# Designs tried in a protein design chat: VH-VL binders against UPF0305 protein MTH_811. Part 7

Target 1, 155 residues: UPF0305 protein MTH_811, of Methanothermobacter thermautotrophicus (o26902)
Amino acid sequence: MKGSDALIMALRNMAATLGVYDLMEVRVFLERSCRFVQERYRAIYVDAYMSMVVDSVLDLKAGFSGTPEMDDARYSLRDALKRLDEINAPTIVGLTVLYRTYVKGEPLHPPGTPFPGGFEVEKKDGVHYCPVKDKQSDNPEALCDICIARQSPLP

## First folded at step 19 (VH-VL; from m4 with heavy chain F60Y)

Design p1
Fold by ESMFold2, fold request of step 23:
Structure p1 (fold): chain C 155 residues (1-155), chain A 123 residues (1-123), chain B 107 residues (1-107)
Amino acid sequence: as target 1 above (155 residues)
Amino acid sequence: EVQLLESGGVLVQPGGSLRLSCAASGFTFSSYSMTWVRQAPGKGLEWVSGISGSGGRTYYADSVKGRFTISRDNSKNTLYLQMNSLKGEDTAVYYCAKEGEWPKLRYSYFDYWGQGTLVTVSS
Amino acid sequence: DIQMTQSPSSLSASVGDSITITCRASQSIYSYLNWYQQKPGKAPNLLIYAASSLQSGVPSRFSGSGSGTDFTLTIRTLQPEDFATYYCLQSWITPLTFGPGTVVDFR
């Protein structure tokens, strides 16, 4: 089978055993991330992120298929797996990253995810832009290096 | 119909060991995270431990870390709790609980519980 | 760890009364709050998940509200079968923590 078919099947197998404790591990990650989100936006950020994770799991459980807009070579699967292993990423985080990057072709934060200053991930002309991508380059827990989004330009 | 049945609760001396079982039926056991919750006589509920559907990820309350081990055998549809170095404070009814269903599971809840098995730790 | 408190610890009520039980978390748990009912000698039974969503088969006289740190369970028109102990559970993050419980006794 093609590499993307093998990846999708692996992700579907992982999704079959995910549950409340895996979701709580996402929330541990959200607790770390929310310190960078202004208090008045935290509920919206949490809801958007949890929706993205849950939708990814549901898609895989339902047998979601399709080729991404980007081929697998554009975002090295080897580098993504290495990065996820380096940070000891929870299974559900790894599943979500790989699914969004290599199956859906969507950024790790959904469009509309709020950031400080009222900025958000935006999609323009088929390209996703993240307001904080360049600022995360020295954060050992950040996954921006393997995210398909590009740095937002100045206004 | 979902059914959970705990067993193995007995009187045990302090410092002793005991393994509890929870027999599951009526659902695809390996697809669900499972949980142990205990209740000391006359007291409230206390979460003890949780385990992923595959069995590869486990979680413990501080009060039991290093002494208790949660596990499962998906071929036997059985959840286990190995309890070592038992203390009087471990005297409780032990319940197993099943997590709910996707998509509502995003809110994390336990929809089915067993009837419990009593563990008594006394000299 | 997230600490949960409940108030009151116990109350006495009559059939037909409307009662309110409160639950408070030591930090925001957003809407990740369950309510469970437990009768003597029985396992807990899920009433409410997501702070306000009624579990299937639970009578509509039960309702939940709140988000963040403050949550309320309301029972309208108490029935004889509602005399029990009620626990909140934060399901946001491990370790999972229950409130200490509220005993609802028949007057």
Scores: ipSAE 0.762, ipTM 0.939, lowest interface PAE 0.6, mean pLDDT 85
Fold by ESMFold2, fold request of step 23:
Structure p1 (fold): chain C 155 residues (1-155), chain A 123 residues (1-123), chain B 107 residues (1-107)
Amino acid sequence: as target 1 above (155 residues)
Amino acid sequence: EVQLLESGGVLVQPGGSLRLSCAASGFTFSSYSMTWVRQAPGKGLEWVSGISGSGGRTYYADSVKGRFTISRDNSKNTLYLQMNSLKGEDTAVYYCAKEGEWPKLRYSYFDYWGQGTLVTVSS
Amino acid sequence: DIQMTQSPSSLSASVGDSITITCRASQSIYSYLNWYQQKPGKAPNLLIYAASSLQSGVPSRFSGSGSGTDFTLTIRTLQPEDFATYYCLQSWITPLTFGPGTVVDFR
């Protein structure tokens, strides 16, 4: 019927068999992505990320869906799949990225995710802003290039 | 009611092979990751191996990598552990365990366990 | 790999006592800690997940606390059915690792 319907069906099939070992692979992946997070913020960052992953799995099990307005070429599903394959992303990480980006239209870091200096991901006028998106452009392990959030305005 | 029934534990000689089975009922088997945990007589618990609900992702303790293979047949609701090149230190009761339920599963736990099957590796 | 230790290795107590068992991880596991109870000849039973959350059907005399590396299981008003071995399990990452166990015996 529709390309988004096929994606949602594939993600639901993937979600049906996820479990503790997939969650542990998220934590291994998360420990790599926390390398540059200050120690005092790591517990909050970890909790926010795990909540985002779990909520994505629960949404798919419950049948949640949505289609955001896409206005950037960098939101290409093809490019996201290629990027996930290049980093050997765990199945559950790939599911979460694809679901958040192309079904829900939500950033890879949830609103309220803490960053040094008291900054956080915010939503303003229907647009998500990430305080560190441009700073991640040269990080080969970052997925910011496929994230729907834009760089927060900086003074 | 969730039930897990291990079988196949016997006396084997060092270097031998054995396949353990865990028959599952009372839940949608393919939706849950499964785990093997062992306990040598008079000793503590040791995680051995885990497998995703689909069977596509497998995990092993270093002490058994290359010798043991975890698998499952979702059409038969059965978990397997193929044990090759058995050693004396593999002597243990082997338990299968089921992971818990979403959303609490974010904290990763095992809510149901079988009663175990004894493997003895001795001359 | 994450090493887990438990203290004490064994203790003797009477019905009605309150006891405390500690578990330590070699690195932060945040709150990803389980407590299991095991009686001789039986499979382990889950008591606590997420460091402090009681599994359904577990009596309220059991409680857990801690985060990071240091965790505690407390049993208030010890009952005859509580004499068993108690294991902590870190469930943060593979390989999963159990503590060595604490034997709780009747005095």
Scores: ipSAE 0.763, ipTM 0.936, lowest interface PAE 0.6, mean pLDDT 85
Fold by ESMFold2 at other seeds, fold request of step 23:
Structure p1 (fold): chain C 155 residues (1-155), chain A 123 residues (1-123), chain B 107 residues (1-107)
Amino acid sequence: as target 1 above (155 residues)
Amino acid sequence: EVQLLESGGVLVQPGGSLRLSCAASGFTFSSYSMTWVRQAPGKGLEWVSGISGSGGRTYYADSVKGRFTISRDNSKNTLYLQMNSLKGEDTAVYYCAKEGEWPKLRYSYFDYWGQGTLVTVSS
Amino acid sequence: DIQMTQSPSSLSASVGDSITITCRASQSIYSYLNWYQQKPGKAPNLLIYAASSLQSGVPSRFSGSGSGTDFTLTIRTLQPEDFATYYCLQSWITPLTFGPGTVVDFR
């Protein structure tokens, strides 16, 4: 079978057995990143992130097949897998990252996700912009380098 | 309808071992995470252990880590708890519980519980 | 680990009373809070998930509120079948932690 078919099949099989403990692992992983979010925005950030994860799981359970599998994306899959392994990402986090990046073609943080300074991910003219993409290059646990969003212009 | 039936609770000597079973029916067992919760006589509820639908991811309370092993056999629709090095503090009714349904499962809850099986650890 | 407390530890009430039980977490658990009811000799029964959402089949006299660290279960018109022990459960992260329980007795 093709490599892309193998990835989609693996993600669907993983999604079929995910449950509360996997969701709790997302929240443990999320608490590491939330310490960088201003206190007053953490609830919104948590809710947006959990929505993104849940939507990804539900899409895979329903048998949804993403559209953009591009040749360029295939070479970065190896790098994404290495990054996920390096940070010991929970299974459901890995599933979500791979699904959004290589099947859905969407950013890791949905529009409206808050960041330090009160900025948020936005979509403009079909392009997603992340306020912190370039600033995360020195964070070894960040996955911004494989995210499809571009750096927001400085305001 | 969903049914969960625990079994295997007996009187055991301190330091002994015991395996509990939870027989499941009325749902696709392998699609659901399962949980053990215990309650010492006259006391509150204590989460003991959890396991993913595949059986590949397991979780333990500190009080039982290294002594208890959660497992499942999806072909037999059965959840297990292997209990080793038993102590008096392990005396409790042991319940198995099923997680809820998607999409509400986002909020992480347990909708069905068995009636429990009593483990007594006494010298 | 997230510690959960409940208040009061017990209360006495009459049929028709309205009562309130409080649950407090040692850190924010956002809205990841369940309420369970347990009658003597029986397994716990889910009443409320997501802090305020009623489980199917639970009477509307039960309601939950709160987010963050402070949560409340309210029973507005207490019925004979409501005399039981009530537990909150944080389901935000492992290890899962129950509150110590609130015993609701007939006055």
Scores: ipSAE 0.764, ipTM 0.941, lowest interface PAE 0.5, mean pLDDT 85
Fold by ESMFold2 at other seeds, fold request of step 23:
Structure p1 (fold): chain C 155 residues (1-155), chain A 123 residues (1-123), chain B 107 residues (1-107)
Amino acid sequence: as target 1 above (155 residues)
Amino acid sequence: EVQLLESGGVLVQPGGSLRLSCAASGFTFSSYSMTWVRQAPGKGLEWVSGISGSGGRTYYADSVKGRFTISRDNSKNTLYLQMNSLKGEDTAVYYCAKEGEWPKLRYSYFDYWGQGTLVTVSS
Amino acid sequence: DIQMTQSPSSLSASVGDSITITCRASQSIYSYLNWYQQKPGKAPNLLIYAASSLQSGVPSRFSGSGSGTDFTLTIRTLQPEDFATYYCLQSWITPLTFGPGTVVDFR
């Protein structure tokens, strides 16, 4: 669709000028998010998040894009933009969230991303499951409500 | 061949102003964040300021906020540092530095530096 | 802001010696630590990024280690060109902060 093409073009143009200072803005944002993560797991979580951000930027710089997944998203693009504005997300964080959600159709944490207790994001039968999605409802800076993943079933 | 060439360093009176330039070549200038780092004579390195590839996002050390302005002209491949209300503590060699390359840039580093330009602030 | 310290402030060494320089951050910077070498009258030169990764063209006698708050630079078998000042840099968040430097003198 035409809106999808315009979004991809805008994201690619933004990605062309991102660098170390934008990455540092992610880290400031990430330090806020990590206060809800047990300290012994923070390094693994930080590394996974930075990998996701970097991979998203690299895809956009190379002109590679995934298949648009506009109809899988919990939020419309308009509502996602409002949510990002409400939390005052840094530009590179917003770029990453929009790219993952509406272009790649992937959760903000890819399958295999580690969480405390040995849990991870999983993909089964085309659906992504996040072990902590319901738990994040109390975190005002979490973006889980935009994320396409669903809560993992309890054992 | 990446090249960075600073210019504009001179002797200036306290309270004066000065603009430094850094001429860049050998890479697509607008794709890279740029940085100013200074070094007072006989002292260590101090980060001064940074700017995104587009020029739209700027960052400053507390010691220079409100007095220094970083900018760039991507059509001229040139980085600038406008320095106002200069003080003796601003006396230093000023280096411009280029950020590294993706994907290693994830770890945030500066792979090319200019030769520096000396700013002396004294009465 | 993240404070960076280095130890020692200076040291004297001979060609062939092995030396270790330490750098400490006031909070975790994970692995976002650079090491730079600077010779008198010259610009800094990147040796190590990501705490332990050698920049292209840097001799293998240089190595870095550490994560979190404590980091080391080790130079095995010092060469004449290694007498210089060494700075660590935290590159985790702004404001970027350098360590105060370690001067490595001949003798």
Scores: ipSAE 0.763, ipTM 0.941, lowest interface PAE 0.5, mean pLDDT 86

Design p1
Fold by ESMFold2 at other seeds, look of step 20:
Structure p1 (fold): chain C 155 residues (1-155), chain A 123 residues (1-123), chain B 107 residues (1-107)
Amino acid sequence: as target 1 above (155 residues)
Amino acid sequence: EVQLLESGGVLVQPGGSLRLSCAASGFTFSSYSMTWVRQAPGKGLEWVSGISGSGGRTYYADSVKGRFTISRDNSKNTLYLQMNSLKGEDTAVYYCAKEGEWPKLRYSYFDYWGQGTLVTVSS
Amino acid sequence: DIQMTQSPSSLSASVGDSITITCRASQSIYSYLNWYQQKPGKAPNLLIYAASSLQSGVPSRFSGSGSGTDFTLTIRTLQPEDFATYYCLQSWITPLTFGPGTVVDFR
């Protein structure tokens, strides 16, 4: 079976058994990000991220069709799996990262996710830009090194 | 129609063991996380344990961690709670509960509960 | 762990009254709060999820509001079947925690 088809099938099988406890593990994972988000933006950030996770799960449950494999140095499946294992990522977080990166070709933070200074993840000319990618270089829990978004230009 | 039927609650001595069962019907059991909640006589509700649809991910309240084990047999549509090293404070009615439906499950709620089974731990 | 408190612990009311029960979380749980009703000898019944969404089959006299740390359950026109104990539940993260309950008794 084709490599991308095997991935999609594995993700669908995982999605079939996800529930409230998996969603709660996403929220524990989100708490790390919320320390960087000013109080007035936190509800919007949480809502956007949870929507992205839920949409990913729903797409997979519905038998969503695959997309062309996105295999290059920035998005190596091998490196992503290694990173997810290193941080002991919850199953649903791993599912979401792999689905967005290798099936949808979308960044790990949805467009519109707020960051300090009024910046956000945006898409321009087919390229996603993340305002904090370089700022996460010394955070061992960050997955920015396998995210498809590039660092936003300064400032 | 969703049905949850707990069983196995009896009188046991302190230090003893007991396994509770929750028989499920009317839904695709393996697609849903399941939960145990208990209520001591005259007291409030206390979450005890939860388990993912596959059975691979389990969660426990600190008061039972290391003594209780949640499990499920998806081929039998049955949820279990193995209770070891029982104490007087474990005396309670034990309920099993089913999580709600996608997409509203995003908000994490439990829509169906069993009638409960009484566990009494006393000498 | 997230601690939940409820106020009042008990109240007495008459049929036709409007009553309000409050629930407070020790940290923000955004809108991840459920309300349950429990009658003697019965399992809890879900009234409200997501702080303000009525569960199917729950009468419209029940309403919920709030977000963050402070939440309210309101029963607009109390009926005889509403005399019960009410619990809030935070469903944001494990361990799940219930409030201590509010007993609503006939005056």
Scores: ipSAE 0.752, ipTM 0.936, lowest interface PAE 0.6, mean pLDDT 85
Fold by ESMFold2, last read:
Structure p1 (fold): chain C 155 residues (1-155), chain A 123 residues (1-123), chain B 107 residues (1-107)
Amino acid sequence: as target 1 above (155 residues)
Amino acid sequence: EVQLLESGGVLVQPGGSLRLSCAASGFTFSSYSMTWVRQAPGKGLEWVSGISGSGGRTYYADSVKGRFTISRDNSKNTLYLQMNSLKGEDTAVYYCAKEGEWPKLRYSYFDYWGQGTLVTVSS
Amino acid sequence: DIQMTQSPSSLSASVGDSITITCRASQSIYSYLNWYQQKPGKAPNLLIYAASSLQSGVPSRFSGSGSGTDFTLTIRTLQPEDFATYYCLQSWITPLTFGPGTVVDFR
């Protein structure tokens, strides 16, 4: 089997048993990762992240196929698995990261995800840009280092 | 269609052990997380324990951690709660509950409950 | 752990009344709140999830509102079958925690 087919099969097997307790583990992970978000923006941020997780799980349950992997030189699959293990990522978080990075080619924060100052994740010319990627380099629980998005350009 | 039936509740002495069962039907049991909730007579509801669809991930309230073990046998469509070192405060009706459906499960809720089984821990 | 409180602990009401029950969380749970109804000797029944979404088959006289830490269940035009105990549940993170309940009795 091709490597991408093996990955998709593994992710679908993982998705089949995800439930309310896995979703609660995402929310514990979110509380750790949203400490950089001002309180007034957290509700929108949480909603966008939970939507991204749920949509990823639903895609896998429905048997999604046919999305090219993006070649982002940040991490190989082996390195991403090692990183997820290092932070003790919940099963559902790991599934979501791997699906979005290696199957769908989309960033961990969807376009339109709000950040302080009115910034958001954008897509331009086929490339996703995240306004906070560089600022997260010292956050040990941020997953920005294995996210396909690049740092947004600034004037 | 969906049915949950708890059993095994009985009078037991402090320090004793008891295993509760919850028989499930009308849904693909292995695809759903399951939960135990208890209610002391005349008191409110207390979450006790939860378990993933595969049985590989388990969760416990601090009040029962180390004494209770949640498990499931997906070939028998049955959820279990092994209760050891029972105390008076464990006296309650024990309910099993089924989680809801995707995508609404995003907001985490329990759509079907059994009618409960009474555990009494008394000298 | 997230503590949940409810007010009032009990109330007496007549058929046709409108009543309000409040629930408070010790930290933000966003909209991750359920409301359950329980009649004596029966299992709880889900009324509302996501703070304000009615479960299938729940009459429109029930409504929920709130987000963050403060939540409200409202029953308009109280019916005889609505005399019961009502519990909120935070479903944001483990351990799951219920409010202490509100008993709604016939006056």
Scores: ipSAE 0.749, ipTM 0.936, lowest interface PAE 0.6, mean pLDDT 86
Fold by ESMFold2 at other seeds, last read:
Structure p1 (fold): chain C 155 residues (1-155), chain A 123 residues (1-123), chain B 107 residues (1-107)
Amino acid sequence: as target 1 above (155 residues)
Amino acid sequence: EVQLLESGGVLVQPGGSLRLSCAASGFTFSSYSMTWVRQAPGKGLEWVSGISGSGGRTYYADSVKGRFTISRDNSKNTLYLQMNSLKGEDTAVYYCAKEGEWPKLRYSYFDYWGQGTLVTVSS
Amino acid sequence: DIQMTQSPSSLSASVGDSITITCRASQSIYSYLNWYQQKPGKAPNLLIYAASSLQSGVPSRFSGSGSGTDFTLTIRTLQPEDFATYYCLQSWITPLTFGPGTVVDFR
């Protein structure tokens, strides 16, 4: 269930036709997430998320070889596809989730993404930690269970 | 090098139908989202509709939803706007516009526009 | 929908003047704002994207600033070709919305 050249080829074909309207769909999706971000941090959060999406699209447009080993088994690819379909995820959101999770092995929020209380996504000793992963369990649109990040330990 | 040429604007009566075309050249048409923007005489610009590079995702202003259909034929490098149930308030110059280039496209802008085609809806 | 306003609606200026046009959004659009120039009978022409980034080929006398809800277009040393109508556009989310325009007339 690990990396596939068929997956990368499918993602490249999807990326070839993405544009401003797909990016706007990301931003509609993103506005729901910003409700948990304090106003003073929202610009940084938006910039980090859009950078992650754009970098994923650019990587696929430029061509990508090889598949990193994924740190943890979270969802199978089949279950992730089912989850994305169930929430009717925008095409570009689905592309980004699948690329980050199964090709790059990176979290959906980059390190440094701010959250309430001054917490951030961190990378320590090769493991990504998300301060809000457990808080998303009741959100039917949340993708946190697909994300490779683990819940940050309590201080 | 990039060229966009709208055509099909004519005088039409209320309730009528009309299809506009936008012929594209000088770029890989299927790689770009396309947009229709209109401008009533003496008035400002109004976004009408947008379409993804594949043609599979479409977007409409509330003022035209259900009456207008955006489409494209990537084998002919042509964008279309099918306009049905036309009203006087649809009288405008209709422009097609091309989205910009990656990576700057993250900021969502339109770098090339056609010269427009005039649609007049009058009895 | 995000409502966009512009101020002033019209102004008169002379060649060599420095002018300022403002645009306001009804909610934060961060930096997702374009400025377009349009002359009568012509298509709009992109001047600025991302609130402050100058499009290739646009003269350096044009500059943009702002983020969030308040944005400014400045034209320094106004030239004869700058007499036109200027529109802001929020490109953050659909439906895309233009400001109502600012007419810059000679005199």
Scores: ipSAE 0.768, ipTM 0.943, lowest interface PAE 0.5, mean pLDDT 86
Fold by ESMFold2, last read:
Structure p1 (fold): chain C 155 residues (1-155), chain A 123 residues (1-123), chain B 107 residues (1-107)
Amino acid sequence: as target 1 above (155 residues)
Amino acid sequence: EVQLLESGGVLVQPGGSLRLSCAASGFTFSSYSMTWVRQAPGKGLEWVSGISGSGGRTYYADSVKGRFTISRDNSKNTLYLQMNSLKGEDTAVYYCAKEGEWPKLRYSYFDYWGQGTLVTVSS
Amino acid sequence: DIQMTQSPSSLSASVGDSITITCRASQSIYSYLNWYQQKPGKAPNLLIYAASSLQSGVPSRFSGSGSGTDFTLTIRTLQPEDFATYYCLQSWITPLTFGPGTVVDFR
């Protein structure tokens, strides 16, 4: 129904040329996020985020993909592409966001990603919940508005 | 067998230009980011420039930005460094280096290096 | 930019010695640190990536440790082929920066 096959092929082609400099651009992006993570949790946060990025790249390079359900997304693929361009997202960040959102149906921060106060992204009854989604509504660099996770009911 | 072979290093006058080449073999060249590192005589290693596998993303040290251009021709398995407005401080052995393999590439590292080509900038 | 320092700048050692070289980053680089060995007239050779992971073919007498800002390379039972210059490299973000090097001389 949708152009998900074309998206997956485009993402695979992009993934074939990603390397150390793309990974370093992720880390620049992470350092912005880590400003708000207490020092004692930063290593865990960095590891979780890098794992999510690397797993996404490896999946695309291997040709393994989930079954996309694009109609469940809050925003169309076109709107997500505009958002990524608006924030000047690095290529590998954009690839990761699009893969997680429209191919895997998984949140941008995986379950267990730590947040201040000991809160985490969690999955309940097939729905992902993010403790900070609503707090990011006025942040021009945030991607929470296109993330499939919903605001946690437990602020 | 992965091999990298730099060439083009010569004696050049200050203000001159020079293009270095790095011929690659033994791997799918277009799948790997590539790097230039230099070493002045008797000195340590200095990162100069990097380029993505597609050639579309490039990175430079501040000491060379605006003067050096990294590029690649994936059809010829060749990495280039165009060096303009050369200065005495650019005198060095120039190495090309290949990034490592997925999944270990998660930790950014360079597993193969060429033997280097000497650039001398002298009046 | 992330500044890298190494200590000592040089040392003299004998075959059979155990030696330790330290590397310090000006900010956390987590475990994104490489160690390279370079012999005169030769290209650098990767010994360790991810602070402590041995590259394939590197002898087990080499080990690395540390995270954050402080890192250590240890060579146990020094061999004749280990006399060289050793460099750390932070590979966390651009610009990539090497330490200034540690020369290990034969005593």
Scores: ipSAE 0.771, ipTM 0.941, lowest interface PAE 0.5, mean pLDDT 86

